# Ledger of designs, part 13: VHH binders against Hexosaminidase D (HEXD)

Target 1, 346 residues: Hexosaminidase D (HEXD), of Bos taurus (Bovine) (a6qnr0)
Amino acid sequence: MRLVHLDLKGAPPKVCYLSEIFPLFRALGANGILIEYEDMFPYEGHLRLLRAKHAYSPSEIKEILHLATLNELEVIPLVQTFGHMEFVLKHEALAHLREVARFPNTLNPHKEESLALVTAMIDQVMELHPGARWFHVGCDEVYYLGEGETSRQWLQQEPNSKAKLCLSHMEAVASHMRARYPTTTPLMWDDMLRDIPEDQLSGSRVPQLVEPVLWDYGADLDLHGKALLVEKYRKSGFSWLWAASAFKGATGVNQSLTPIEHHLRNHLQWLQVAGSVPADTLRGIILTGWQRYDHFSVLCELLPVGIPSLAVCLQALLHGDFAENVKARVENFLGISSLEEMSFRR

## First folded at step 18 (VHH)

Design W_3Q9H (from S_53W with M99Q D105H)
Fold by OpenDDE, fold request of step 19:
Structure W_3Q9H (fold): chain B 346 residues (1-346), chain A 122 residues (1-122)
Amino acid sequence: as target 1 above (346 residues)
Amino acid sequence: QVQLVESGGGLVQPGGSLRLSCAASGFTFDDYAMSWVRQPPGKGLEWVSGISWSGGSTTYADSVEGRFTIIRDNDKKMVYLQMTSLKTEDTAVYYCARQKYAWGHEYVFDHEGQGTQVTVSS
């Protein structure tokens, strides 16, 4: 699977634009979309406060999903449930659910209300995504975990640990999903898992509940190291894993131009990783296209600006390399004479 | 030049065992995951088993799980397939394949050997 990540933070695309770009995604080799909603989802009831002023309507969401279906793009929704909770925890009414009072980044994992909040968010999103085979629950960059007052006290007791705390919340979220949506598999970013020992991972229920997404946007991946990480996760009990690359929004918080060569290298190296781990290990790759690094950050390069990079990356993945014939295909798709003229090479 | 040479096939009765070998040359062996694939008579190519570059991780098709074991020796540039409890449906030409990449059940192999015949019959 090749999924294009749509980050709706800051500058969400209009539905009409999506109707135009989805056929291109499919033509370029994508067969799915990861939609990160954040405040763009039309939450209702007590969660209505989470909405951006210009959030999509339910009808717009339905239309987007319909368009995706028409273009044979499977949709995976993403809702943050641990880190990157700024759009949730910035609200005074929910500030008491912060891990650290002064930071809206991380959810307090000790409070039952915290779990109730994120599960309610998941439920509302799932209501509009009834056929979702996967659901991404985020859980990346959980900053300051263990630094809250409650966490500090809790961590003083044996055998408690930050890893245990992290896994506990992940397990709770995933367990909720598995129980309520047995045909939907939760996905999680893997960064918080990377340094957790194999025995602790395998000792938790997380490997049986979740498919981790290994993300790395660099242009110089440690290929063997990455493969060994995959092996670690497999040994820990994870059945399937995902990879995540980047086609935009990963080379600077305020990047205005997309360094296509960087992203191409990133994707080619992920192909190499996929060539070094056994078959039936990596389920697919998510091509991340970040709009901004977090809720309060400035915008990265816009989606339209990132389309050439996306084309290059998708075609490289589809064909397994970026030989001259692939380059020519991309140029044809984009209606351009030369990628080099578009700052293809840096 | 990349070369993969399979051996060890033969005729065996149901319930029997065989060990296939594949000798690799002409490339950096430990950069690639390796797979065994098979082609039953009148059928298409079927993935059987895979092993990571290091040998630390293995995967198997459901049809062979628990019966087959894939092993590799990076020093000798060899990959093996130990087959036990063989069934008539295991009859096929078995190929050693270098994995270019794999996503889900999409397998891309850029090199395969000549194959070795495995026949399971009473």
Scores: ipSAE 0.936, ipTM 0.975, lowest interface PAE 0.4, mean pLDDT 95
Fold by ESMFold2, last read:
Structure W_3Q9H (fold): chain B 346 residues (1-346), chain A 122 residues (1-122)
Amino acid sequence: as target 1 above (346 residues)
Amino acid sequence: QVQLVESGGGLVQPGGSLRLSCAASGFTFDDYAMSWVRQPPGKGLEWVSGISWSGGSTTYADSVEGRFTIIRDNDKKMVYLQMTSLKTEDTAVYYCARQKYAWGHEYVFDHEGQGTQVTVSS
């Protein structure tokens, strides 16, 4: 699979725009999308406070999913359940669920109400995604984990550790998903797992419950290091893994390459990693398009600005390489044709 | 310039064993995952087994798991397929393949050898 990540944080695209670009995604070689809602999902009932003023309506979500189906794009929803919870924990009614009282980014994993909250969020999203084969539960960049009052007390008790704390919450969320949605497989970003020793990973239930998404957006990957990380996860009991690259955002302050050159190099590097690990290991690659890195950050480039980069990156993945002629062809095509006329001619 | 040469095929009775070899040259062998792929009579290609660049991770098709073992020797630039408990449905031409990449069950190999025939019959 080749999935395009739609980061809705801060600036959700109009549905009419998506009707124009979903055919383009498919024509360029994508066969799925990862939708990161944050507060743009129409949460209701006791979760209504999570909903942004200009969130999509339920009918708009259904239309987007219908458009994805028409273009043979499988849809994976993403709901944060651990870190990146500012849109939830900024609210005073829910501030008691913070890991550290003064910082709203991380959910307290010790509270029964914490699990109830994120599973209610998952359940509402799944109501609009009933056939989902995968569901991404986030779990990236869990800042200050272990520094809250309850965590400090818990960590004083042998054999408790920060790794065990992290794995126990991941297991709780994944177990809920498996029990309620047995045909849906949870995905998790892998960054909180990377430094956990193999024996602790294999000793937990997490490898039997989830498929991790290995992300790195750099122009220069440690190719053998990534391949060794894949081997570590496999030895730990994970059956399938995913890669994640970036077509938009995440270039940092290193300006030795243009943004498109940076992103293309990132994808070519992931292709090299994919050539180093055995077949039937990587389920697919997610091309991430970050619009806002966290709830309080400024916006980076909006989706339309990133379309040329996406086209280059998808074509590189589809063909297994990228010649200068292919890059120029893609840029010329997009510059002279409407999206409605974008069916690849051969 | 890239060369993959398979050997070790032959005629074997059901339940028997056979070891296939693949000699690689013309590329940096330990940068690539390798696979065995087979073509049964009158059928298309079927992926059999894969091995990581280092040999530290292996994968197998369901039909051969528990019976076949893929091994590599990076010093000798060799890939092996140890086959045991052979069945008549294992009859095929077996190819050694260099992996360009694979996403799910979409396998992309950029080089294959000439193949070696394995025949399992009573």
Scores: ipSAE 0.767, ipTM 0.916, lowest interface PAE 0.9, mean pLDDT 90
Fold by OpenDDE, look of step 18:
Structure W_3Q9H (fold): chain B 346 residues (1-346), chain A 122 residues (1-122)
Amino acid sequence: as target 1 above (346 residues)
Amino acid sequence: QVQLVESGGGLVQPGGSLRLSCAASGFTFDDYAMSWVRQPPGKGLEWVSGISWSGGSTTYADSVEGRFTIIRDNDKKMVYLQMTSLKTEDTAVYYCARQKYAWGHEYVFDHEGQGTQVTVSS
């Protein structure tokens, strides 16, 4: 599977634009979309406060999903449930659920209300995404975990650990989903799992509940290291894993132009990783296209600016390389004479 | 210059065992996952088993899980397939394949050997 990540933070595309770009996604070789909603989802009831003023309407969401279906793009919704909670925890009414009072990034995992909040978010998103085979629950960059007052006290007690705390919340979120949506598999970014020992991972329920997404956006991956990480996760009990690359929004907080060569290298190296782990291990790859680094950050390059990069990356993945014939195909898709002229080099 | 040479095939009775070997040359062996694939008579190619570059991770088709074991020796540039409890349906030409990449059940191999015949018959 090749999923295009749509980050709706800050600069959500209009539905009409999506109608134009989805056929291109499919033509370029994508067969799915990861939609990160954040405040662009039309939350209702007590979660209405989470909406941006220009959030999509339910009808717009339905239309987007319909368009995806028409273009044979499977949709995976993404809702942050642990880190990157700024759009949630910035609200005064929910500030008491912060791990650290000063920072709206991290959810307090000790509070029952925290779990109730994120599960309610998941439920509302799932209501508009019936039949979703996967659901991404985020859980990346939980920066302040363990630094809250309650966490500090809790961590003083043996055998408690930050890893245990992290896994506990992840397990709770995933367990909720597995119970309520048995045909939907939770996805989770892997960064918080990377340094957790194999025995601790395998001792938790998380490997049986989720499929981790191994993300790295660098142009010089440690190929063997990545493969060993994949092996670690498999040994820990994870059945399927995902990779995540980047086609935009990964080379600077305020990047205005996309360094295509960087992203191409990133994808080619992930192909190498996929060539170094056994078959039936990596389910697919998510081509991330970040719009901004966090809720309060400035915008990265816009989606239209990143389309050439996406084309290059998707076609590289589709064909397994970026030989001259693939390059020519991309140029034809984009209606340009030379890809080099569009390449931004830092 | 890439070469894969299979050996070890033969005729065996149901319930028997065989060990296939594949000798690799002409490339950096430990950069690639290796797979065994097979082609039964009158059927298409099917994936059998895979092993990571390091040998630390292995996967198997459901049809052979628990009966076959894939192993590699990076020092010798060898990959092996130990087959036990062989069944008549295991009859096929077995190929050693270098994995280019794999996503889900999409397997792309850029090199395969000439194959070795495995026949399971009473």
Scores: ipSAE 0.926, ipTM 0.969, lowest interface PAE 0.4, mean pLDDT 96
Fold by OpenDDE, fold request of step 19:
Structure W_3Q9H (fold): chain B 346 residues (1-346), chain A 122 residues (1-122)
Amino acid sequence: as target 1 above (346 residues)
Amino acid sequence: QVQLVESGGGLVQPGGSLRLSCAASGFTFDDYAMSWVRQPPGKGLEWVSGISWSGGSTTYADSVEGRFTIIRDNDKKMVYLQMTSLKTEDTAVYYCARQKYAWGHEYVFDHEGQGTQVTVSS
C-alpha cells in the first residue's frame, strides 16, 4: 500500500480541491489516504469545543470519503490520543487532563477521564468512517510523559516505569478499539516504542493489538538499523508493520519550498529497507505531508506546493527507482519540462 | 554479475524432507533479504518464505508455516530452505530470489535462479 498523508492542521484543503487531486494521487500510484483531522473533524456534543471554526461538516466528510472511494483510495483516519494533544488540551475545560499543567502536548494517562475523552473522539470519527480497516491513533512524540505530578509519584513505586506507563495507555486505547471495532486495526507511530526492550514489548498486549508505523524522514537512513528495528518489533509480537516517509513538511518548520531531492532520497532509502527485511513484514508505506509540526507552529509548504515532490516520491515507489524514464513520466504527469525547475535545493 | 544457483531438489514421498540450497554471488549478499518462491505445475509463481539480510527475521506463507525453515549463511553467501512434512501440493520448481522490495503481498524480485525441481509423490 502507498498512502498519501493529508495533514489538515492549519490549512485544510477544500473539498473541491480534493476532487481534483484524488485522481492524480491514484494515477501517480497511491491507493490510500491517511487523513489527520485534528480540529477539522466535526465533533459533536461535548466534543464540539474541539472544532475549528472552519471544520468540515459531516456532509463534507462524507463527500471526501465518497471521492476517495471513486478514486480507489482507501481512507485511514488519524486521531491523536496521547501526544500532540494541543488542539484538545488547550481548552480550559480540558486543561486538567494535561500530563503537565504547563504543556498541552501530552494527555494525563492516569485519569479515567483522559481515556474516556480520546475514546469518545475515536468513536465519533469511526461513526463517519464505517468499515475502516485501519485507524491511526497517533501516539507520537509524547514529550512530557512521566513528568506530571501523578506520574512522578507513580514512577517512584517499583516496578513502575515510563515504558510501562506508555504501554498501559496505548493498550487501553487499542483495547477499546478492538473491542468496539473488531474489524478495524489500530495503527500508531513507533517512536515511543523504539527504546522499549523487546521483553517488555512482548510482555505487553500492544503487539497483539496494533500495527506500528516506523517513521523516518531523513535522506540517509541507517538501513541496517532500521531492519534490525523491524526485527525487534517482529520478535516482540507485531505481525505487520508500516513505514512512513515524507514528501513535504519535514525539512523545516516554516519551509515554503519543497526540497524534492531530499524526499526522493528518503523514499529510495525506505525501498532499500523494504528490500532488506523479509517479505510479509511491511504492509505499506505512508507518504507523510505535514502541514505544520504542531498545533501552534507555523505552516510548512502547502499541499499544492508539495505535489511535485509527491509525484516524484510516488513514482519512485511505484517503479522501485527513479531512473531517467521515471523522471520523464513524472514530468509528463505534471506537465512540466524539467523537474529541476520545481526543486528547491538547500 | 548477480548469480543465484539453486540445488537440492528431488523426488520424495509425502511426509519426507528435503533441504534446498541457494548459492549467491556477484553482489553484497547481506544487503538484501532473500526469498524462496515456487511455481507448481500449471500454476503461477507463489511466494514461499523470506529472510532478512541478517537472518534474524523470517516469514512464511501460510501453506508452509511450521513445516519449512529458511536459513541463511552470510559468510558463505548461502540461503537454505529446510522442508519437512512435504505434501503433494508442495510439488513445484523452487527458485531462490533476491528481494528488491516488498509491501504487503506485493513482491518485487530483481534476480532469481534457474530453479530446482521438487516432486512429492507416493
Scores: ipSAE 0.937, ipTM 0.976, lowest interface PAE 0.4, mean pLDDT 95

